# VHH binders against Pyridoxal reductase, chloroplastic (PLR1), part 4

Target 1, 350 residues: Pyridoxal reductase, chloroplastic (PLR1), of Arabidopsis thaliana (Mouse-ear cress) (q56y42)
Amino acid sequence: CSNNTSNITTFKPLKLPLFWPWQKVKMGPLSVSPMGFGTWAWGNQLLWGYQTSMDDQLQQAFELALENGINLFDTADSYGTGRLNGQSERLLGKFIKESQGLKGKQNEVVVATKFAAYPWRLTSGQFVNACRASLDRLQIDQLGIGQLHWSTASYAPLQELVLWDGLVQMYEKGLVRAVGVSNYGPQQLVKIHDYLKTRGVPLCSAQVQFSLLSMGKEQLEIKSICDELGIRLISYSPLGLGMLTGKYSSSKLPTGPRSLLFRQILPGLEPLLLALSEIAKKRGKTMPQVAINWCICKGTVPIPGIKSVRHVEDNLGALGWKLTNDEQLQLEYAAKESPKSMIQNIFQTR

## First folded at step 22 (VHH)

Design N2 (from M5 with Y32H)
Fold by ESMFold2, last read:
Structure N2 (fold): chain B 350 residues (1-350), chain A 122 residues (1-122)
Amino acid sequence: as target 1 above (350 residues)
Amino acid sequence: QVQLVETGGGLVQPGGSLRLSCTASGFTFSNHAMHWVRQAPGKGLEWLSGITPDSGVTSYADSVEGRFTISRDNAKNTLYLQMNSLQPDDTAVYFCARETYSWGYRDWFDYWGQGTQVTVSS
């Protein structure tokens, strides 16, 4: 690409604290862009409207992200609905393999995938085989991060112990460069960290719902634990499934099943949406860019979704600047003054 | 053990009305938002309507708003869809579906009924 965003403009000596895509942040032994992208929509037909005719646009969106310094892509073995089971991983692998910008550099992309805690995954060997299946769909030899998608502690605690051992084995066999967890609450996060540490496997990431709509006491406790233990928090749903975009109002709701959730929550978000709008106008940014920038300011790595080139262009605008401390406090106060917030994922433990 | 069973489908003439029922068992029905989804011949799934556990909020797709009404009776573990002003393009298999709160896993809905056929033809 001939894009000047590669930071070749070194003649500008004013180096403000910026979230440039090429200024990587640490995630355990890995270096990742300050924002990544999630691929839940890749193969999700009913909620996100995926059709295979979109694949060329998704590939172009992937290339745009790479050209602008993004190296973290999050997927899962459960992504894809119906006959498209596993489609998200297959698409990501295809795009990595076909990328001309990655020729000879394909191992510089950090692929993070998640392995579902399915009830038939009852031995550590079965969990390791899930990792091998993901590698096959992705057509790569090693993952950046292998993540347990959720804890089974609340309903199958003995299963969880074998899944933890499976993560250890994935690391010891060289199938992953690091391990992580998703939807772990404060207590379970400390427990798995201690378990992995005892077995010589550092926990590099914890992925939870974290946003201006999901920053309650428990989420802040998870963040604090991550900071203390050297775990990078990955923020999923940083835009609250679209509620923080400014595209919708009580009289203009999204189509599809999200509209029921929006009708319950969006009318109660006026203080927050007004604060987002005001800061966005002041900074010459969009409301999504402000909401994502806030996640980065909190020291998390957000992973907004990829559905189109336009979405990637918009989300890249969250980089290259930083909310002031006063703007962050204004947003947090407005979020607390809003009578509604996002429903917590049922998978998140204590 | 979760079961959702739709009934009330059938053949109806254009402009007619039909009421679908979905009887739930194997879970606490009153704790879950519930939805109706349809699949027309040769087409993908189309979300139609949803209702909160306490019936306090309902929502509809543009294609059916004003013609269809979702409701529920938690004492009878039953979800309803009243369909008025039916047209031939409403011909489809109609499913009830339970909303999951495990967003970001795979699907918005974790359990589906077997479906009931609605045919609008003269």
Scores: ipSAE 0.648, ipTM 0.890, lowest interface PAE 1.4, mean pLDDT 89
Fold by OpenDDE, fold request of step 23:
Structure N2 (fold): chain B 350 residues (1-350), chain A 122 residues (1-122)
Amino acid sequence: as target 1 above (350 residues)
Amino acid sequence: QVQLVETGGGLVQPGGSLRLSCTASGFTFSNHAMHWVRQAPGKGLEWLSGITPDSGVTSYADSVEGRFTISRDNAKNTLYLQMNSLQPDDTAVYFCARETYSWGYRDWFDYWGQGTQVTVSS
């Protein structure tokens, strides 16, 4: 009696992605998930409390994101505190390399890194070398998106032109699949777009602070320009560094330097937080999910920061549904009634 | 060039007090939030306190709340940290740090002093 132990291959139910593949968003030549994840917390000790002991948890978070159809990961060559500079790219590269699900499909992951406009990057060649250094940290041959992290137009306009040429060169050399910018104002965005167009390089993305805390005239103008020019707007800090999560209040502040910022802003955010809470309750969603969904409804690709599996799980719930126009208006009205907005990046050009 | 210079560190007995100063130069001091951070031997960086440009808002870590007081004199371009009821666990290098206007570019802080040593020992 040969006991044929039928190896019940426990088919781990293919967790259906929380969104349909057709819901992918075009970003230049790339197809990305309607939401990406930011990795600013990876290697950041002071603001985000990074410790190397967290690396396994971060890897699990990354894998969970991939399993659920997220393919856009935002990083930067400047992420990481002090000696940990570049740690975000190193970790992301490690996770990509070690991922079993990505074997032979590494090209499906869109790595979007940002190159800092450091004062010592004075030649296009040096900027191309910055790209190569990122590729080395990531241990990949090509980036999805190479982004200029900020404009130098306001203080070093000659450097700005050199950095633009550097973007062109890295594209021409095939080091990046597409190019983008971050923290550009409306006027400077048009200028770089036109320059790149003359060089035969499409601008695929513009990354700015865009949330219910940052939706002023400038953000709306940038969005309009992006829509007109076929540029995808990437919205960073969609949760306002955690202010829109519902976790914090005037009586319950985060630890670290964010506490100072939150003490300034949270007391004035009551109307917005209430609206978020009410809509979240009605929808059976969390406040972060509603805030992220709002960014998506506005036609942006939000990149909330993740540092845990729990963050990924929660943020994934922002997908597969949409706020109604009335709900969006309710949130926007509540945001306007909240007098204190998020601090804007002063390096954002006009 | 932006400079931050910490002073006032030293050796103190448990229960004693110290006042640290940070002198800023090379930028408009009154436009920036300022912070104190410390690093104990063999430990990571620990944020302690922050203050807004107008001194209207202050914040403290739980570890120092009630014992330490942050203040500033914008006319003197100086940040202060009054430290009372010092304990051996407060032994560290103390740094003054400027809060960046460039959120998301780098760390929360864009400039640091060289630090001043505080040793609490009996």
Scores: ipSAE 0.759, ipTM 0.935, lowest interface PAE 0.6, mean pLDDT 91
Fold by ESMFold2, fold request of step 23:
Structure N2 (fold): chain B 350 residues (1-350), chain A 122 residues (1-122)
Amino acid sequence: as target 1 above (350 residues)
Amino acid sequence: QVQLVETGGGLVQPGGSLRLSCTASGFTFSNHAMHWVRQAPGKGLEWLSGITPDSGVTSYADSVEGRFTISRDNAKNTLYLQMNSLQPDDTAVYFCARETYSWGYRDWFDYWGQGTQVTVSS
């Protein structure tokens, strides 16, 4: 914004930041922006339509996020389809290295990645090597957060203990500044927290599907455990794969495989979508901004995806303001009145 | 060991029909949504259709809606694609894919078949 006045020397008013430094949040030893960005779409051909011709726009979107104070970027060693295996990490590493705004200070970006619990990762050394492979693709010396992507407790409990030891070794070897987990349910989350505590390794984050579409009993129990144990909850899919954007309706569905999911769920979301629209209009915001702001108000760190410069511009508008308690209650009641909610991730444990 | 095996491809004249089958093994087929995807030589992947575990919901890409029909037989662990009114631009390798519901994993599908070739030519 700019202001000119008749009574002072002509100058450009200071640009206010989207959020203040004291609005950063702790994740173990890290200080992160109140929102991060996810990179699942980077290299995802079928679901998100990725083509390498999009890389310049993705880089510009990454730079826009940095310029506005975002320092948390989430990726995974499994992101990228077919020949593009590992492409998300390669792109993020490239963008960090090529950023002129980060020249000489690349370590100020908090890179969070996830290591898939593949069936061939059967020793702690193999899991540590997965971390080293991620560091190689990213072209960085140390991760901000190394995360186990999902629990194997339901089908390979002995493997899981090996993977937990692998997280401890990553931390002890200095390959990661902090450790986290993804898709852990309430029981398993307590177990790994206690395990890591006995090994002298704090669990800094838990990443689960958490949104106005995914706030049922189990997700709220996970949130409560995180609050009690000092674990920061990272909210993935804060926009419900696009269902909370207002872009789609019963008569306007997305192309691609998401259309099957939208046909099952979207018709049942009208009370919630109406409440989102009403609050967005009242606040002069967009529906995505309201949905993301709600996650922030709950004390979580949402990680909406980076798909384009325009989407990042819009999502950044979720910062710098707060829903009132009444607005939060209105949204939550509307979500509870909606007969449908998001399908739970099949790999989230008990 | 999850396996998906597509069969039923071949050479067909324009306007003709084919029925593709995908036989599944190594998992509980009836618990998973299933999809068909195709790839023409030198082209990207194109999603065609999906079906829920109970067949209660189906969805189609605009390019094939009205011409293709997805179905499944859970007792036989088999997914089908009935393709009618085939045209030369339907020439591709057709893949069966299992939906994972594993949000934030690599992709929407965790297992693919090896594919079956469909060629539409006069």
Scores: ipSAE 0.644, ipTM 0.894, lowest interface PAE 1.4, mean pLDDT 89
Fold by OpenDDE, fold request of step 23:
Structure N2 (fold): chain B 350 residues (1-350), chain A 122 residues (1-122)
Amino acid sequence: as target 1 above (350 residues)
Amino acid sequence: QVQLVETGGGLVQPGGSLRLSCTASGFTFSNHAMHWVRQAPGKGLEWLSGITPDSGVTSYADSVEGRFTISRDNAKNTLYLQMNSLQPDDTAVYFCARETYSWGYRDWFDYWGQGTQVTVSS
C-alpha cells in the first residue's frame, strides 16, 4: 500500500506588499488591478494546447491571481476551438462560482469579455443577445466590461453602426457595467467614443496590441487619444505571445503555429531580449516581469495570458515596483533597434 | 467565398510517401501564411507545419520534422505537403488552414479545408 501522498504543494500566495491590493486603476466606473489576466489559452487547442485535463490547473491559476489582488480577467465569446467555442467564458464563470472560499473576493472580479463582430450579427438585438449568451456561459448577471472585439468599419460599415447601437443597448439594459473596444485604430476610436458620448455611454477601455514589440506610431497615438479622452488602454499580448519571456530562441521554438512566427521575429530580437535580460538581472526580476512592468509604466493595463500557476506566479512579480525612466528608454531603444516588430493586426482600423 | 480543398490522401504502406495538395480560392493566397493540421481518430487537432506567404520561412512539428515538407505555389494557389516515411501514427484527416491576418483576435486560423484522409497501414 504505497501511500502516494500527493504532495498537494499548497501554493502559498505571493506576499505582495500590503499596499498593492489597494493600488487600483480606474477604468471607467470600475476599479481594477494594474494588471489583468487574459484567458485566450482557455479552450484554445491549436495555439495554446488546451486540454480539458488542464481545467484544474487553470482554476488554481485563477484562484491564485484572485488571492493576490488581480480582479481583471479578459475573455471573449469567440475563445475556444471548434466545439469548445465559448469555453474561456464557461471556465471563467465556473472558477468565479467555485471561488467562494476566497472570502468574497469573487465579487470583486471584473469580467471583461469581447463580442466578436460575426457577419451574422446584423442587428443591435442580435448583438445584445450575444451579450446575454456570454452572461449565460459565465453564469453571472452582469459583465464588468462588454467589448466590441474588432471594428467592421473597413468592410461592413453599416454593421459597425448596428454593433455600436448594440453596445449602447447592453449598457442601457444593465447587462454590462461599462463598454469597451478592441483593435480600434486612432480615427475609429475617436468616432466610436463620440458616438457613444452622444448616446450617454462612456467608453471606458480600448484594447490594442501594446508591448515592447508593438509600440509603433499608431500605438502611441492610440495611447495619447486614450489619455485625452479618459479611456483606459488595455495592453494585450504584453509578452508578444511569449517572445519576450526569454524562454524561446532560434534553437528553442514554441510548439504549434507560433513557431512559424517566432522563426520570423526572434532572429532580429536579440537587442531587445538582451536589454530585457540585463534589466531583469539588475532588478532581480524575470524578463516577463520587466516586459509587463514596462506596459504598466506606460500607463496601460496589461493582460498577459495565463494557462498555469507558474504563469500567475511569474506575472505577479511584475507588480510592486516600477522601471525607471532610463530603464524604459533603454528597453524602447533596444526595441527600435530590433528590425522586426510584431505583426500588427490588419483589422486594426486607422 | 474562401475555399480550401485538400487532395492527395489515400491508403499507403508504412514507409511509403504521399503528397497532399490544398487548392485555395476566393482570396489572395499569396498574402497568407498557410498551415497543415491533422486529426487522428479519437485525438485532438495537431498542428504539423506552416509556411510564410513568400515561402521564406517554414516550420514543422517535432513529430513530422525531417519527414514532411511543406511548400506552396502561389501562382497555382496551391499548398503542398510532401509526406515521406509514413508511419501508422500518421493516420489522420489532414487539413489545410489559412492563417488569419488578425491573429490575437480570434483563432490562429480563420479558414479550413474539409480535410483528406490519410491511412497508413500494412
Scores: ipSAE 0.776, ipTM 0.941, lowest interface PAE 0.5, mean pLDDT 91

Design N3 (from M5 with Y111H)
Fold by ESMFold2, fold request of step 23:
Structure N3 (fold): chain B 350 residues (1-350), chain A 122 residues (1-122)
Amino acid sequence: as target 1 above (350 residues)
Amino acid sequence: QVQLVETGGGLVQPGGSLRLSCTASGFTFSNYAMHWVRQAPGKGLEWLSGITPDSGVTSYADSVEGRFTISRDNAKNTLYLQMNSLQPDDTAVYFCARETYSWGYRDWFDHWGQGTQVTVSS
């Protein structure tokens, strides 16, 4: 019989790349992998259970991502809690420096970091100094993308203009190859784009919560603006803080403060979780892989977290295939039929 | 000015009970989810419990579920933690914390109280 499995032979398969070079996406002057990784968990004890004893495993996970063609890593100067302030950037810099696969090619990694709009950052020079401090922690000479972490327009509009000028100065001084923003709504996104354009600084990326749990009218408007203006949307929390993994239920909640949020939202996600499970089973994939692949199919660059080698192995399986249009619509319909979704980050502007 | 002030700590014997209060000022208390977190001597922070603005949902860490009860009185701008069946390993500084709804880019909690000491010993 044709296609029978009676002749199964175990081979060590050839290692094909998870994506070809022409599948990289443009982000201003940069060419990035269709998925990146976020480092929020690096140094976050209370929410993510970070301990320094995990650093070797995190390094192995970073190397696995590099070996599979990932070149975009997202961090922030605020990542790391308490005495671990800045730890995420320090670890990323260490791993880049020590990588065997990057010997002499450290510049091929696109480091995206974010500068917090702290109330004491009141001059453009102070914001530029924040960028220099990030470069020092990372032990690199230039960032791929310098990002304003959130807008101050709703509470400190004069500070906002100073921070925008700081981005211009970072670019003009060659400290960053490109600039971006995070948590900018449609109106502020157009405003900063126009501000930067008149000053010769193209806005290359906008990072927002975008997922099967966060795809309402405002998020779709942001995406439309990004598409029209040549800004790449970076999707954070593509797995809804773990709600889209299939790992949790009302009887099996995450440890820590996420459990309150999960109790509010997870019971209302049954239609979406069933659709994810059905498609994952049909395609021989995991639910995280389907949820991340959906973000890629929408033309965004998702940045799931690096927490362990196992998690990176699983998330890399989101590459190398594509949901059909019918599968995408099935997921989107199931998300709309679900009575709950993620609330939008309170700092996202209009 | 946002303020959170914990009271009600003290010395109790094993098996005893204690009720902590957290009085809030400087913000609309009824709009925010609130949490209790503790820090035992020489250990890191441990999340204990959270409650939604309308008290409709509560959640507890496994270590305290069944023994501790979170509640709030929005008319008095006060968060409570009823602690029963206390044991020596419940000895810690107890903090109340306000949730930010800004997950993914900033701290989960944006304001903390000063803490109140609870000591469980014979």
Scores: ipSAE 0.629, ipTM 0.882, lowest interface PAE 1.7, mean pLDDT 89
Fold by ESMFold2, fold request of step 23:
Structure N3 (fold): chain B 350 residues (1-350), chain A 122 residues (1-122)
Amino acid sequence: as target 1 above (350 residues)
Amino acid sequence: QVQLVETGGGLVQPGGSLRLSCTASGFTFSNYAMHWVRQAPGKGLEWLSGITPDSGVTSYADSVEGRFTISRDNAKNTLYLQMNSLQPDDTAVYFCARETYSWGYRDWFDHWGQGTQVTVSS
């Protein structure tokens, strides 16, 4: 209630929670939830332990996300290992098709996929055909966002021009509602922005590793360029491959090849992990929820992964509230005081 | 072109030892973390061990820790796996693999050797 009216009680309208998932944010011509979900684990056996017996659980997790206002799902034509090549897109397409809540409303889901810059993709027509293959696996007629997975400028600059033209053609043929890029550094981001602007194609997003473990000078420069040019930054690996969850310690490391990376980095994260834990406890939240909320506070759209219903339940708790400015600064200073940070993706260009 | 070639496999009796080698070419070997992965007959891939470029950090799967030792010789562009106390369920094709540092791409490893067979049987 307002105290503004001396002789009558005024009733304020109900205020929506901060970062409310049904209060969408703009991403070029699109409206997306303030958090999305990534599907890298769908079909990844060695790193993420995927087995087809998990598909029903993944479907339940997808439905839970939809029911709670999430409409952005990120995948790639390269997701799935070995004979499961393309499995992530096939699963996402299946779940969209089978969803009773989406019947007649399929276009409300924003599907973002990525096209790998394979060396055999040498013409714009071949790149357009990669998009058509993704649409076939997804069983949808149009993508929300078609993304170039990485730049070839540093090793095949003539291929990159072909891939950029392919993005233009995808848009002009109506295969995508907008285009984006992934792993573009500051110089290449400005260049593709100018290229697409001249051709009337909306560059809606730039997707990079951005988190409390990956916020160095180059990542901040990319964020600044995105803000200046009206490009939405999508934060991948907002939990640092699990390092920011509080699940692991020097005596409790993940199984599999992540173990080597964790042994190198996790011991050097004590100041950051303590700050995350302290804020999480104070706010009645989990450490993942705090780390994801921080990404949203920076004006990015994070895409944590989906492995289970429980993961989606926890990640949804990152919404509906906001870290104070002091809490954000506390986390950032703790990250700077930590001797270690995440290694940058080798695909990211200058 | 990147090439990884494993050698040193063979038949060994239970309790025995083998040393595998992986010779690298076509890249600056000393800049990359390297790993060993195996595949038993009819099974999926199992990660075994990894080592940093400078050998400063190693890591092992629970199934082999204490029995297997990863090492490397950067002057010879060679990765090693010393396997002790071998048992029949260690029978597999053993691969060396180069770490990608490419989070959010398909695979953690971008290049694999062709593998070497290790068979542990009486």
Scores: ipSAE 0.646, ipTM 0.890, lowest interface PAE 1.5, mean pLDDT 90
Fold by OpenDDE, fold request of step 23:
Structure N3 (fold): chain B 350 residues (1-350), chain A 122 residues (1-122)
Amino acid sequence: as target 1 above (350 residues)
Amino acid sequence: QVQLVETGGGLVQPGGSLRLSCTASGFTFSNYAMHWVRQAPGKGLEWLSGITPDSGVTSYADSVEGRFTISRDNAKNTLYLQMNSLQPDDTAVYFCARETYSWGYRDWFDHWGQGTQVTVSS
């Protein structure tokens, strides 16, 4: 009778400084942690290797995040593939519900979901119904932030207007506390902001790919507009799909289709990876922590993707400190020396 | 309409070779990275290989590295997978897929072929 004492490594929450739980960032009417977590990997089998057997680990990751003062969780109604469509929202809702042991911290959770601009969503009412469907999957009464996942202005401008009206309606109905957008360029961001303003609805957030790999003219312009208009920029892919973690090299690639992308970008990324490594070493931090902290230093709220307790543990170390201006400049300079920029989302508008 | 059509599948003995083709239509083939993915019976999708639009970069899964070769002919709108040293565990439906950068909307791929059956058996 070999007593396999499954050493349940009781993951002790990271002792963050006492001041950290109080360091909230304003996002419209909401107070959120300086960093959120993205849940794109939840339900994504091919790219992120999701399996249902991982659900317990994802729950532990979620609970650990919540225990350590993270309250912003980004999801989307389009996350999850095939039969797993909407799985990210379902899992997030389940975890929120089951986290009742966290002394009421579940009530602090800000769910930011994104509604896909599917071609069949042709009426404001249908878009509101999309919001209701998300609420149903999440099993909550109200979203923190309802976001339009991308603009249709470039290919279906009439649909765009209907979707905007849908955002207004879901806000007016109290289905969401705030509204946001994702993948909006500078011009389109101003347009939706102005439209929503005329309807008495504040735009609280804009999500774009923003990282040391994605900090071009457009990203800087979007950031400037956000700062001017009182919109919080949410930085998705702050780690460049893992490129900025230090885990991968030309000789050590990720599994799956990302390997093709990494083979294109990594060979020219050496200056940036070196700068990240040097600063990380100097600070007693990891490269991901430095990369995430950079996003925070730029005044954005990064939402790194999590799919394990280890990811949460590491990412939490990005908090409670700040890069100096010199360190930021060093990283930015190194990033500019890279011959290739990160690929941009095809839905990113101008 | 975007269409991908796989051909070249069949029955082959262990150690044998096959060449799969994927013919693309309805889009500018030369602008897209293309990939091969397979699904074995009772298993999930397995990514095998990818190639950039200009064929400048290729990548392979460890399971097929050294045995499979991805290539493309943009003039013919065709993607290829040369499969050598085939093993019984290579038995699967093989799909070509178009890469998309619509992250968060779709998986890494936005269009798939119907697949071609490859069976490796003695």
Scores: ipSAE 0.845, ipTM 0.956, lowest interface PAE 0.5, mean pLDDT 92
Fold by ESMFold2, fold request of step 23:
Structure N3 (fold): chain B 350 residues (1-350), chain A 122 residues (1-122)
Amino acid sequence: as target 1 above (350 residues)
Amino acid sequence: QVQLVETGGGLVQPGGSLRLSCTASGFTFSNYAMHWVRQAPGKGLEWLSGITPDSGVTSYADSVEGRFTISRDNAKNTLYLQMNSLQPDDTAVYFCARETYSWGYRDWFDHWGQGTQVTVSS
């Protein structure tokens, strides 16, 4: 056998497999990869250092995710800072449109976007128009999941009901295949589920901060409600904004404002980080892969960010295997022994 | 109405010092982490430093560590930045910013001051 007969100049594009060694999961009427990717960094100049010169690298990372069977991508109409307002959606739409692997099958990608509960979105028609604007930025005719980005129940309860009706209208007009919510606490999650069920609208997902750093009583209650009601939990920040990667220490912090948060929390994570490192070594995996796999084992769909080809390559290694029950318990015990955990998102309701 | 007002900017010779203040109103200042960010002419925003509500933890960008000191006085609702050993490349508009824990929304900071100009030249 000789390797000098390679025909690199006639390389055919890699086709998306019909069946992966990991199985897609149900999310209401949708079938999604057991991990998705988030796009908060796309257009975020202040926190994540986005520059348009990075777009080709982001596109390559997006293509790598597709080629490896990922079909869930999460964005929001609020993503992008300053003059780049809406840039995350525009980039995702561009990458979907330009993808050769999706030629003729662009609707196989499940786009999940979020509509901010801005104080000027006061009618259901205004909320539906936000969805139309997102579809325009994405250059697609229908979303997989239209999500209300947070609840207004605690400060504007009349607006809340208007936004719920907006979700119903988005579905009835065929703009979304299903609806979801983000940052909903246990009580509001039950309420919107009942509201939508009565109207025949599929609430397919609830997206919250859920990770080994964010699995306290309230997050576990949300998870339990999701399991009982048939709602798929989407885990955002599954790596704790980078704290679970093993890349940082008290003497090696991320640049930018995350460093203040890391100084508060990271020193208190030694039991968890040691357990994560031990399991990663034993399984021949990386710490990010173990942390993401834990979210998958809990029945959630984590959405780590797309930042580089290398990060996507690493995160894809979270698929195709499962932590044992004992390994899951070891991590959970270590997390509870750690004196620090992540601060919960200010938008999360009760 | 949340307001953040920076003062204390001005013209300083290289090697000099300035102390910036940021006076907060319209919210419970002592409950929020606060930060300083600057923007040099023709450049993007650069995060400089942050401080927890109780002042128990501070953090600094590498570019200013050892030269700048963040502090706060919760009784006066005021955030401070002591800037020593100033150089021409420290010339910028300096903003204070209130941290928000709204991850997965657009920004890390939900409120900004209007900024104060610092100019370092001979």
Scores: ipSAE 0.634, ipTM 0.885, lowest interface PAE 1.6, mean pLDDT 89

